# Designs tried in a protein design chat: VH-VL binders against q58766. Part 35

Target 1, 244 residues: q58766
Amino acid sequence: MIIMYAIGIGDNKEEVLKAYEKLKEEGIEVELIDNPKLLVDKLLDGEIDGAVRGSLSSSKVILYLRERIGKFYRASILKNPFTNGIFLLSPVGIDDISEDKNERIKDKIRIIEFASNFLKNYNIKAKVAVLSGGRLGDLGRNKVVDETIYEAEEIVEHFKGNVDIIHNGILIEEYLKDGYNIIIAVDGITGNLIFRCLGLICKIPGYGAVILSDKNVNFIDTSRNANWERYYNAIKFLIGGDFG
Short names: E, the ipSAE of ESMFold2; O, the ipSAE of OpenDDE; V2, 0.75 times the mean of E and O plus 0.25 times the DockQ between their complexes.

## First folded at step 14 (VH-VL; framework fv_dargistotug)

Design y2 (at its last look DockQ between E and O 0.90; V2 from the best seeds 0.00; counts 0 for: pae E 5.3 > 2)
Fold by ESMFold2, look of step 14:
Order: structure tokens, then C-alpha cells, then sequence
Structure y2 (fold): chain C 244 residues (1-244), chain A 118 residues (1-118), chain B 106 residues (1-106)
């Protein structure tokens, strides 16, 4: 039996090929696929055991993936800058969760459940922090901020001690120092901005964005213009990794 | 008011099975996860795992993934530990313990002694 | 898994003594440590959580300190009801217990 992984190859061919050659040297079976539909179909039909989008178009691959499996969420996998572990940041797709208040609470609850199960598969205990737009002492000063605080409190109440979960406002740096490894952003826009600041500007090491869904999809989304190390690291993560 | 009451002691032969119960009262059962802790005679405490009481999804500590099964009956606010193919080294007191926001185990059952001997 | 090493394993002391028990973690666990007291034939009882916060109803002679990898439980003036075995427990990841410290009368 042959374990097969795939990496999408489009515009950024040189960097994808560098990753491919490095993986081959390590005895890791990787197929290069230049067709977005084929990449997704082979993964979902069980012909390959895991896939990285690589340098294929995001709109073509992600749109087709949604057609095949329905609604899903994305979480960036980042190294914690204060500890030796990783954390998941979600949502990070700007349109991953609903604009409607009640529906976005349900979306965040699903994200927490899927992310917790994801970490459980790596034998990591989930420690969840729900962000809001302010500190608890800010209640009554801004209606939008108040709404995010109440939303975070409702999410924490939902889990009631069945998940290690906390809300103490906007203080993401304190959550990371305390080893929280699932960070729930207020919405997709804030999550995306946090990722861009930490991952793209500050260059915190990362492993791409995983798909969170009720279907076990072993897929990592990567930038079309990434360096070879990001494609390489994404494959290594799909196979398994040391998180602490 | 919060109480965890476990089933009585058990004397079993090797190869048998046992099912230990832990009945909760004085709080909303599905709001707090339930842990199982083993203590062999003269030994320390060993976490065996826990069960999410809202979903019924168990998590087993390393070394407890084979013969040990956690389950629930939420209609009677009860958690169960089943041990199959009993061995002499399974002789221990088994505790259930409720966790509070995963910060600590605040309430414990009185313990159930399971003795496995020929 | 995160290992907790308690010292001493056994302690002989008199009523009125100041007792110090240490717990060392194999990696940093921030403040996510609890202390339990267990008397013979009884279930453990929570004393301290979050390294230093006293559980409701626990006498003020008990105190906890530490963070990171080194933690201490202190009993400022040992009372007759304090002779027991004490366990630390980390909650930073999947729970683990220390090996215990038995405190007996001298």
C-alpha cells in the first residue's frame, strides 16, 4: 500500500518543485497536480491521503471544494511566539461566518468543536480563547463592542466546563502567553487581519490554513505565491507534526 | 449539594468485565465534564481520561485506549466506566471527578474498589 | 505528557511545624497547577487551584506559590487534621498528577 499526498502546481512552479524535490529526498510520495478540480476530486474520492493547494488558484480550488463538501471554515496554523507550541486562528476567511448575530454564534461554536477535534487528533488538549472587541470594563461605551462581548460570553456559557474555554476580552497576547491554542476572532475580517499582521508582516512561522468541517478533509490551503518552505511545511504538517 | 455517588465494590476473576457507575446530583449533569481516576493499592493518582457529558465523546489517556470504555446515561445523570478482560493489575480504586472549567477537579465520587483475583 | 515530580515523597512532622512540599513540571505550565489533599480511605479534596488560589472553605494556613516549572504548597502551622497525602496536578494539557507527598506525625 502506497500513501500518496498531492500539491497543486500552477503559476509559482519553481517553488513548488523545490518543495517536491525535498519531500522526495525524504521518501515522501507526492503527486503534482495542475488541475484544481482533479486535486479536489482525488482527495475526496480517496485516491490521495492529503492535499495542499500549492500555487493553484484559490478561487477555483476553494469554490469547487465548497461545491463538493458544503460549508466549511478555515483556521490558520501558527507557531505561538511565547511558547513552544502552535495555535489555530479562526475564522480567517473573510466570508467564513455569517453576518447575522445568531448564525455567527452557531458558526463559532462549530469552529470550536471542529478545531478541538483537530487538535485531539494530534493529542493536543484544546485551550480556547474567544476574542471580543474590548475589555469587560468597556461595557456600555460602544454598542458594537458590547455586542462582541455578549457574544463571546454566550459562546463560553454554551460549553459550560466541557471545553477549556475563556473570554477575557481583546487581549490576544495574554492568551498566547498562557498557552491558549485556539483563538476565535470576532469575525472573518478580524481573523484575516490578525493573520496578515502575525504571519505575513511579523513572519511568525506557519503551516497554512486547514479546513474545518464535519467531513474529515485532509487539506491545507496555501498562498499561490509562497516560498518552497511553506509548501514543504504544509505537506509535513498533513503527515503529522511535533506541536510541543 | 453537589454529590457524585459511585456503585459498590466489586470482586471479579481475571477475564471478566465490570461496569462502575457514577451518579451525579445537585447540578446540571451535562454542563460539566466527567473524569475517571485510578488509584492502585498503595499508589498515587492516575488520570484515565474524561467524557464530554454534552456530546458523549470520550477521551482516553495514553494506556487506557483498549479495555476501558466511558459512557453516559444523561436521563439519570450517570457516567459509567466499563473495564473488559480484567487483569490482576486492574485491581484499584476507581474515582469519578467533575471538572470546573478545566481549571481543577472540584468534586469527587467516594471511589469504587475493583478487586481482580483468582 | 507533562510529568510532575513531587518532593519529598514522605515527610515526618509535628503539630505546629511549617511544612513545604514542592512540585516540579517537566515543561512550563504557567499557573495551571492544583493541589489536592487525600486522607486514608477517602477521595482527594481540592485545596489550591491556579497555583495560588485557595479553594472556598480551605483554612488560610494553606498557601500555594510558583509558576512555570516550580510550585510549592505551604502549611504555615501544621494541625492534627493536616496529616494526609498531598498531590499536585497540572491542567495545562491533559491532566497528570504528581507522585504524592505523605505527611505523617513524627
Amino acid sequence: as target 1 above (244 residues)
Amino acid sequence: QVQLVQSGSELKKPGASVKVSCKASGYTFTSYGMNWVRQAPGQGLEWMGWINTRTGDPTYAQGFTGRFVFSLDTSVSTAYLQISSLKAEDTAVYYCARHYSWSYFDYWGQGTLVTVSS
Amino acid sequence: DIQLTQSPSFLSASVGDRVTITCRASQGISRYLAWYQQKPGKAPKLLIYAASTLQSGVPSRFSGSGSGTEFTLTISSLQPEDFATYYCQQLYSWPTFGGGTKVEIK
Scores: ipSAE 0.278, ipTM 0.725, lowest interface PAE 5.3, mean pLDDT 89
Fold by OpenDDE, look of step 14:
Structure y2 (fold): chain C 244 residues (1-244), chain A 118 residues (1-118), chain B 106 residues (1-106)
Amino acid sequence: as target 1 above (244 residues)
Amino acid sequence: QVQLVQSGSELKKPGASVKVSCKASGYTFTSYGMNWVRQAPGQGLEWMGWINTRTGDPTYAQGFTGRFVFSLDTSVSTAYLQISSLKAEDTAVYYCARHYSWSYFDYWGQGTLVTVSS
Amino acid sequence: DIQLTQSPSFLSASVGDRVTITCRASQGISRYLAWYQQKPGKAPKLLIYAASTLQSGVPSRFSGSGSGTEFTLTISSLQPEDFATYYCQQLYSWPTFGGGTKVEIK
């Protein structure tokens, strides 16, 4: 059986095609699909072995995925700028986790569990850092920030003693310097902004966003505004899962 | 006071199985991960893996997959190490050790000597 | 896996001597390093964690320093009860131990 992969092609066609050509040069055959529903159906029906969203609409592809496989989370895989390792960033979607406090905490707990298991499969020990909206010393200065601090503490308390987990405020740069490889953002908006700043502006290398679920779905979510390298890396990840 | 008490020494033949126990007391068992460490005679310490005492999920180090099984009985605050198809090279002292938030191994069992000989 | 190399493997010293043991990591491990003491027939005992934090109950003659890839354990004045084997351990990734340093009486 021939192993088949696909990349979604919407806007930003030039970058998707660049990735396609590079992969072809390496003898990797990839199907270009311009229909969101078709991409998802081919993947879930077993016609292809893996899929990358490419530049197709997120609102269409992600929504349809949720309809077929149920609730899932995403984690962006980025290269650590301070180490030779990688880190997972989650959540990265505006509606990936609940707005309700209690449900949001449960969502973050599930993300940590799925992300830890994901890294374990690659023989990587999970080191979890939970972000809040300010420094620990900022407690009392802003009600919204205070809430994020308390929420982070509650999550750490849940895992403490078994999972390597820490909360030290908003200091993401310190987390990364210390080699933490699972970064839990305050919410999907915050996570998405972090990703866009690091990935799209600063162009930190990455592999796209993986699906975190109890179901094994060989799908990589990518930005419609990504360069060809990100699409290329996403396919390479599906093939070999090399983190360098 | 925190204590980890392991089962007694074992003498086994090649091909047999052994199950070592590690009973914890003096603390909440499910609040700290449990590790297993092997030390062959006259050799150094070797991390075998660990088990999440909250979820029961084991993780095995490379070289300790297949014949090695970590398990729990939380009702009696006990962790277990089972080794099947024993080999002569499995002769060693086996330690259980809890870790504190993955910062250090602060408490250790007294060790269990497993001798595999024909 | 991260490899830890201890040096020396064997060290002969006298009571009152200043002893220094080195642990080198194959890659940066920040401050995720612990030191243990093991006597014959006994389980390892925690001495230092987080590279330089002294465990409660451990004599002040023991100290740890370093970060990144180079770490040291120092005994300022060796006592009779300090003759033992010492191990470094990293917890940056899956735990690994150094090869050990046996401190013997000269």
Scores: ipSAE 0.779, ipTM 0.896, lowest interface PAE 0.6, mean pLDDT 95
ESMFold2 (binder alone), look of step 14: mean pLDDT 92; pTM 0.935

Design y3 (at its last look DockQ between E and O 0.87; V2 from the best seeds 0.00; counts 0 for: pae E 7.2 > 2)
Fold by ESMFold2, look of step 14:
Structure y3 (fold): chain C 244 residues (1-244), chain A 118 residues (1-118), chain B 106 residues (1-106)
Amino acid sequence: as target 1 above (244 residues)
Amino acid sequence: QVQLVQSGSELKKPGASVKVSCKASGYTFTSYGMNWVRQAPGQGLEWMGWINTRTGDPTYAQGFTGRFVFSLDTSVSTAYLQISSLKAEDTAVYYCARHYTWSYFDYWGQGTLVTVSS
Amino acid sequence: DIQLTQSPSFLSASVGDRVTITCRASQGISRYLAWYQQKPGKAPKLLIYAASTLQSGVPSRFSGSGSGTEFTLTISSLQPEDFATYYCQQLYSWPTFGGGTKVEIK
């Protein structure tokens, strides 16, 4: 059986077509799909082995995907600037996790479980760092910061000795230097801002956003207005190539 | 006190199977992952993989997918290593080891010698 | 996989000597290195984790240092019970062990 992939094509057609042509030159079979529902249905029905949203509307594709498979989370895949590896940053959708404190903790626990399994499938040992709003020595100075610290500590305690997991506050740069490869943001807003700073401003290489779910969904979310290289790299990642 | 007690040595023929047990005591079994480590006679230590004791999900190192199976019986706080289709090269001491936060192996079983000879 | 190279492979020493064993990683592993002691016929015993943190119950004559790619285990005053094989192990990725250093009398 031949492995087949699809790229969504809506706006930004020229860049998607450029990626398509480069993949075709490499012998990689890719279908261009201009219908959000069809892209999702073909993926979930097993007619294609993986999909990139491409330049289709996020609201149409993601909404329909959520209708079909229920709650899921997204993780951005970024190159670690200090190591020879990658890290997953999650949540990165502003609405990926609950606003309610108790449900937010459950969401983060699920993200950690799904992200760890994702890395296991790539033969990568998960090393999880949970962010909070301050350093551990900041307890007692600000009630909101304290709450984020206590939430992070609760998440770490949930996993005990079955996951390589740490909380040392807000120090994302130290986590990355130490090779932590699953970075759990405080919420979807902070995760999105971190991604925009690292990926869009500082241009840390990225491979798109994967779907974190209890279902096997081989899907990469990409910017609607990306250059052709982003679409091309997303397909190459779905195929399981080396992390560049 | 934390203790890991493994089953006794085994002498097997090629093609047979063996199941090594590792019984834990002195701590909450499902709170700490369990690793398996192989040491062939006169050689160094080789990590075979681990099993998440909360979920039962195993992870196997490269080269240990197939004939090697990790399992649990949480009701008796015991981890198992099953080796099928035994080969002479499987002759080794097999250790279980509990991993702690940051995945260091803080407690080890006494080891089980498996000898495979015709 | 991350390869660990231990030096020396063998070491002859007298009681009271200061002993240093080195472990070099094929890539940066931060401080995620552990040291184990193994006596003949016995399981390995954790001595040091996180490169330099002494495990509870381990004598203070043992110490560890290093980060990145170069690490050392030091025994400040060798005792009769310290004659053993010592292994380093990285935990930065899926675990790997060094080849071992056998510490012998004379």
Scores: ipSAE 0.077, ipTM 0.658, lowest interface PAE 7.2, mean pLDDT 89
Fold by OpenDDE, look of step 14:
Structure y3 (fold): chain C 244 residues (1-244), chain A 118 residues (1-118), chain B 106 residues (1-106)
Amino acid sequence: as target 1 above (244 residues)
Amino acid sequence: QVQLVQSGSELKKPGASVKVSCKASGYTFTSYGMNWVRQAPGQGLEWMGWINTRTGDPTYAQGFTGRFVFSLDTSVSTAYLQISSLKAEDTAVYYCARHYTWSYFDYWGQGTLVTVSS
Amino acid sequence: DIQLTQSPSFLSASVGDRVTITCRASQGISRYLAWYQQKPGKAPKLLIYAASTLQSGVPSRFSGSGSGTEFTLTISSLQPEDFATYYCQQLYSWPTFGGGTKVEIK
C-alpha cells in the first residue's frame, strides 16, 4: 500500500503551496485538504497515514480531534540551540492544563508519560526538566513562585527513580545545554511564550506540535501563519522522523 | 540495607529457556528503575535494557529484542529476566541493577551465570 | 547509540602509583558519566557519578573529572585493593559502557 499524507490548506495558501511544491520536487506526494472535518476524518479513519493541520482553522481542527479522540495534550518540537538534538515543550496552550493545582499536577504527569513514550518510539531516552517560576534560591521571595517550586518538586518526587527528571528552577537555558529533551512549562501561557520567543522571534527550527495521548495519532499541529519551511518540516517529520 | 539477590547459576541446552530472578529489599521497589546487564566470559558490560518498576513497561536495547523478556512481581519486589531459545552465545553472567533518576547504577545483584552448552 | 572509548585497555602499575584512565564519548554527554570498579567474580561497584561526584563510602583517592566528550578517572595513590577492572558508563542516552580498563600489578 502507498503511504499517504495530507496538509490542510486554508488561508496562507501561498506558503502551504510552497511546501507542497518543495515536497513534490523531492518525490513526496501530499494531499491538500481544505476541509477541517475531512482532514481529521481521513486521518482517524485510516485513509491517510499522517496529517498536518497546515493553515486550516485551529479552533475547528482541534475541536474535531477532541470530539473523536477525547482529551489530549500537545508538545512543540524544537531544535535544541545548544545541541544537535530536539526537545519537546509542553504545555503550549492556554487551555491545555487545569488551573486547579491538583489537576494541573496530574496533567503535567500525564504529559511527561506521553512525551516519554513518544520519544521512546524514536529510540530517544527521555530526559525531563520541570520548570518553576524562579531559581531554587528564590524560595520565600514570592508566594506564586514558591507554589511553582513546590509543584515541580512534587512532580519530580512522583517519577524519581523511573524517569530521568530534574527540577532546577527557571533555568531553561541550563536544561537545554545539558540536553534535556522534555521541558515542562509552569503553565500553558509560559510555554506558549517560550515557544513564541524561541521559534517565532529567534527562528529556532521547529517541526510543529505533536499530539500527546494514549492514542496513536499521527498528526502535527502547525500555525495558520507559518512559513513554508514549518509545513515542510512537519511532513518530513511524519515521513521519517527527520530532526536534522 | 539495600540488597538485590539474584537466583542461582543455570546450566541449559541450546533451545531451552531460562528465567532469572532479582529480589529487592531494603527500599521501596517501585521508586527505582531496574536494569539488566550482560557480561560474557572475559568481556565487558553490556546494557540489555530496563523495566519501569512503577508501570511495568520494559525497554530493550538493540540486540535484545524478541528472545528477552523483562517482567515484575511487585508483590514480592522481584524483577525477572527470561531468555528463550537459548544459544551458546547467551553464556554470560547476568546482573540486575537499580538506577536513581538515570544518574547511576548504585546497587547491583551478585550476578547469575547462565551457561548454554550441548 | 553513544560509544565510549576507554583507554588504556590494560594498565600495569605499582602500589603508590598515580593512575589515570580516560573515557571518550562519540558525542557530547554533558556530565552523565559514571565510573565503576569490578573485581573478579564480583558485581560492579559504583565509584563516581555525574562525572565527578564521589559515591558514599568510596575512598578519596578516587576522583573523576571532565564534561562533554572527555572524562578521566584518577587514583592518586594505588592501593593493593585497587587492582581491578574499571568501566565508564554514559547515561545521557540509553546506557552504554566503555570497554573497560584492567589495572594489573606490575
Scores: ipSAE 0.079, ipTM 0.682, lowest interface PAE 2.9, mean pLDDT 92
ESMFold2 (binder alone), look of step 14: mean pLDDT 93; pTM 0.941

Design y4 (at its last look DockQ between E and O 0.04; V2 from the best seeds 0.00; counts 0 for: pae E 5.1 > 2, placed apart)
Fold by OpenDDE, look of step 14:
Structure y4 (fold): chain C 244 residues (1-244), chain A 118 residues (1-118), chain B 106 residues (1-106)
Amino acid sequence: as target 1 above (244 residues)
Amino acid sequence: QVQLVQSGSELKKPGASVKVSCKASGYTFTSYGMNWVRQAPGQGLEWMGWINTRTGDPTYAQGFTGRFVFSLDTSVSTAYLQISSLKAEDTAVYYCARHYDWSYFDYWGQGTLVTVSS
Amino acid sequence: DIQLTQSPSFLSASVGDRVTITCRASQGISRYLAWYQQKPGKAPKLLIYAASTLQSGVPSRFSGSGSGTEFTLTISSLQPEDFATYYCQQLYSWPTFGGGTKVEIK
């Protein structure tokens, strides 16, 4: 059987086609799909081995994906600016995790479990860093920050012993320098801001967002306004290629 | 006191199977990951993989897939290594070792010698 | 996988000598480096973790240093019980060991 991948093609066709041509030149089999439902169905029914949303409508593709596989989380894939590795950042959406404390903790635990399993499939050991809203020494200075610190500690305690997990406050730069590859943001707003600052402002290479679920879904979520390199890199990621 | 006690030496013929046990005591078994390390005679240490003692999820290192199976019996705080279709090159001492937050292996079993000979 | 190159493979020394063993990683591993001592017929014993933290109960004559790609284990004054094989281990990614350094009596 020939391994086949797909890229969704909606608007921004020129960029998607550029990616397609480049992949084709490299001998990578890619199908262009202009139907959101068809893209998801082919993937989940096993007709293709992986899919990139490409420039298809997120509201349609993501919604239908949710209908088929249930609730899932997302993690942005970014290149570590200090190492040659990658890291997953989650959550990155405002509605990705609950506002309720107990449910939020459960959501973050699930994210860590799914993300760890995801990296294992790429033969990468999970190294988890949990963010809080301040330095550890800031405890007692602000009630909101204190809550984030306690929440992070509770999550670390949950995984104690079995998982390489750390909480050292808000020091994301130290986490990345030390090679942590799963970064858990305080909430979706925080994660989204981190993503936008690093990826969109500082132009750290990104590869889209992966699906985190109890189901193995080889899907990368990309922006409809991305350049061809983003789509190309997303496919390369799925096939286990170079992340450079 | 923390202890990992492994089963005794094994002598097997090629093609046979062996199951090594590692019984933990002196600590909460499910709070630490358990690793398996192989050491061929006169050779260095080789990480075989690990099993999550909380979830039971095994991870196998490159070269240790297929014939090697990690398992648990949490009711007796014991980890198991099963090797099927034994080969002469499987002759080695096998260690269990727990890790703490993947920072180090602080406690080891005494090792189990498995000899495969026709 | 990350490869660890340990040097030297063999080291002859006398009681009282200062001994230095080096471990080099094929890529940066931050401080995720541990050192073990193994005597014949025995399981490895943890000496140092996090590159420089001495394990409880280990004599102070043992010390570790380094970060990134180069690490060193030092025995300030070799004792009779220190003749053994020493291994470095990285836990930055899936664990790998160095080839070992056998410290033998001169």
Scores: ipSAE 0.022, ipTM 0.626, lowest interface PAE 4.3, mean pLDDT 92
Fold by ESMFold2, look of step 14:
Structure y4 (fold): chain C 244 residues (1-244), chain A 118 residues (1-118), chain B 106 residues (1-106)
Amino acid sequence: as target 1 above (244 residues)
Amino acid sequence: QVQLVQSGSELKKPGASVKVSCKASGYTFTSYGMNWVRQAPGQGLEWMGWINTRTGDPTYAQGFTGRFVFSLDTSVSTAYLQISSLKAEDTAVYYCARHYDWSYFDYWGQGTLVTVSS
Amino acid sequence: DIQLTQSPSFLSASVGDRVTITCRASQGISRYLAWYQQKPGKAPKLLIYAASTLQSGVPSRFSGSGSGTEFTLTISSLQPEDFATYYCQQLYSWPTFGGGTKVEIK
């Protein structure tokens, strides 16, 4: 049986085709799929081993994926600017986790579990850092900040002794310097903003966003307006053979 | 302490096969990928590919997709490189090296010299 | 594939000399470059990753710099144990190594 991957092709056809041609030259079998429902169906039915959204509409693909597999979270895959490693930033979908305080703690616990297993399957040891809205010395200055600090401490306590996990407040730059490779944002809005700053403005290299769920979904979400190297690198990441 | 200990040198004739072992200790074997690097006599380093030690899935660099097979025995924390249909140009030192987070190679085996001569 | 060209391919130097080795990439690789030291009969040893970050236990006389396509390894005051061959390695994509720079005793 032939192992197959797919790239969604909608707008931005030229860049997707460049990626396709490069992969073909390397002997990597890739199907170009222009139908959002078909892309998701073939992935979930096992007809293809992994998929990249490519330049298909995110609203159509992601909504249909949610219809098929239910609730999931998204994590952005970025290169660490202080090391040669990668890190996951999650949540990055603005609506990925609950607005309810108690339910969002449960969401973050699930994200940590799914992200840790994701990295282990790529031969990467998980080191988790939970962000909050301030430093520990900021307790008492703002009620919302205090709540995020206590929330982060509760999450760390949940994983006591079982996961390499830390909370030291808002200091994402220190976490990345120390090689933490799962960064848990306060919420989906915060995570999305961090991603946009690091990935889109500062141009930290990345591979797109993965789906975190209790189902095995070998899928990378990419920008519809990416250059061909983004689509190419996403496929290479899915097959486990690309350090870039 | 992290250690990678490779099997001893091999002297082989063209057309034979060889299997080099790399036994890991001092860390969780399935948490780090294992790479193979070739160094021909008097030459530089050449990455051959890697194997995912959790899934067993190998990735081969260009030029190493035919006669070279990576495998594992996770029960003894050991990675293997098998070379079939040996040719004189396969004469080299073969290193195993683990990578850190899909990145640099932080620990290397001592190397295994494979000599292929008629 | 991304090709790395090291220069010089060899050099002779004395203890105490400042040594500079250059690695040039065939395309931009940001800061995803590592340096290794290899002594005769031994496996390579990691010195520097992310272009400029020293690996734990590496003496401070070693430094790395550069980004994009041009990278430099510098040894500020060469010591007897530094006579070796040095390799750069890119990690932007599938790893490739430079051709090596042999540092010999003058």
Scores: ipSAE 0.279, ipTM 0.716, lowest interface PAE 5.1, mean pLDDT 89
ESMFold2 (binder alone), look of step 14: mean pLDDT 93; pTM 0.940

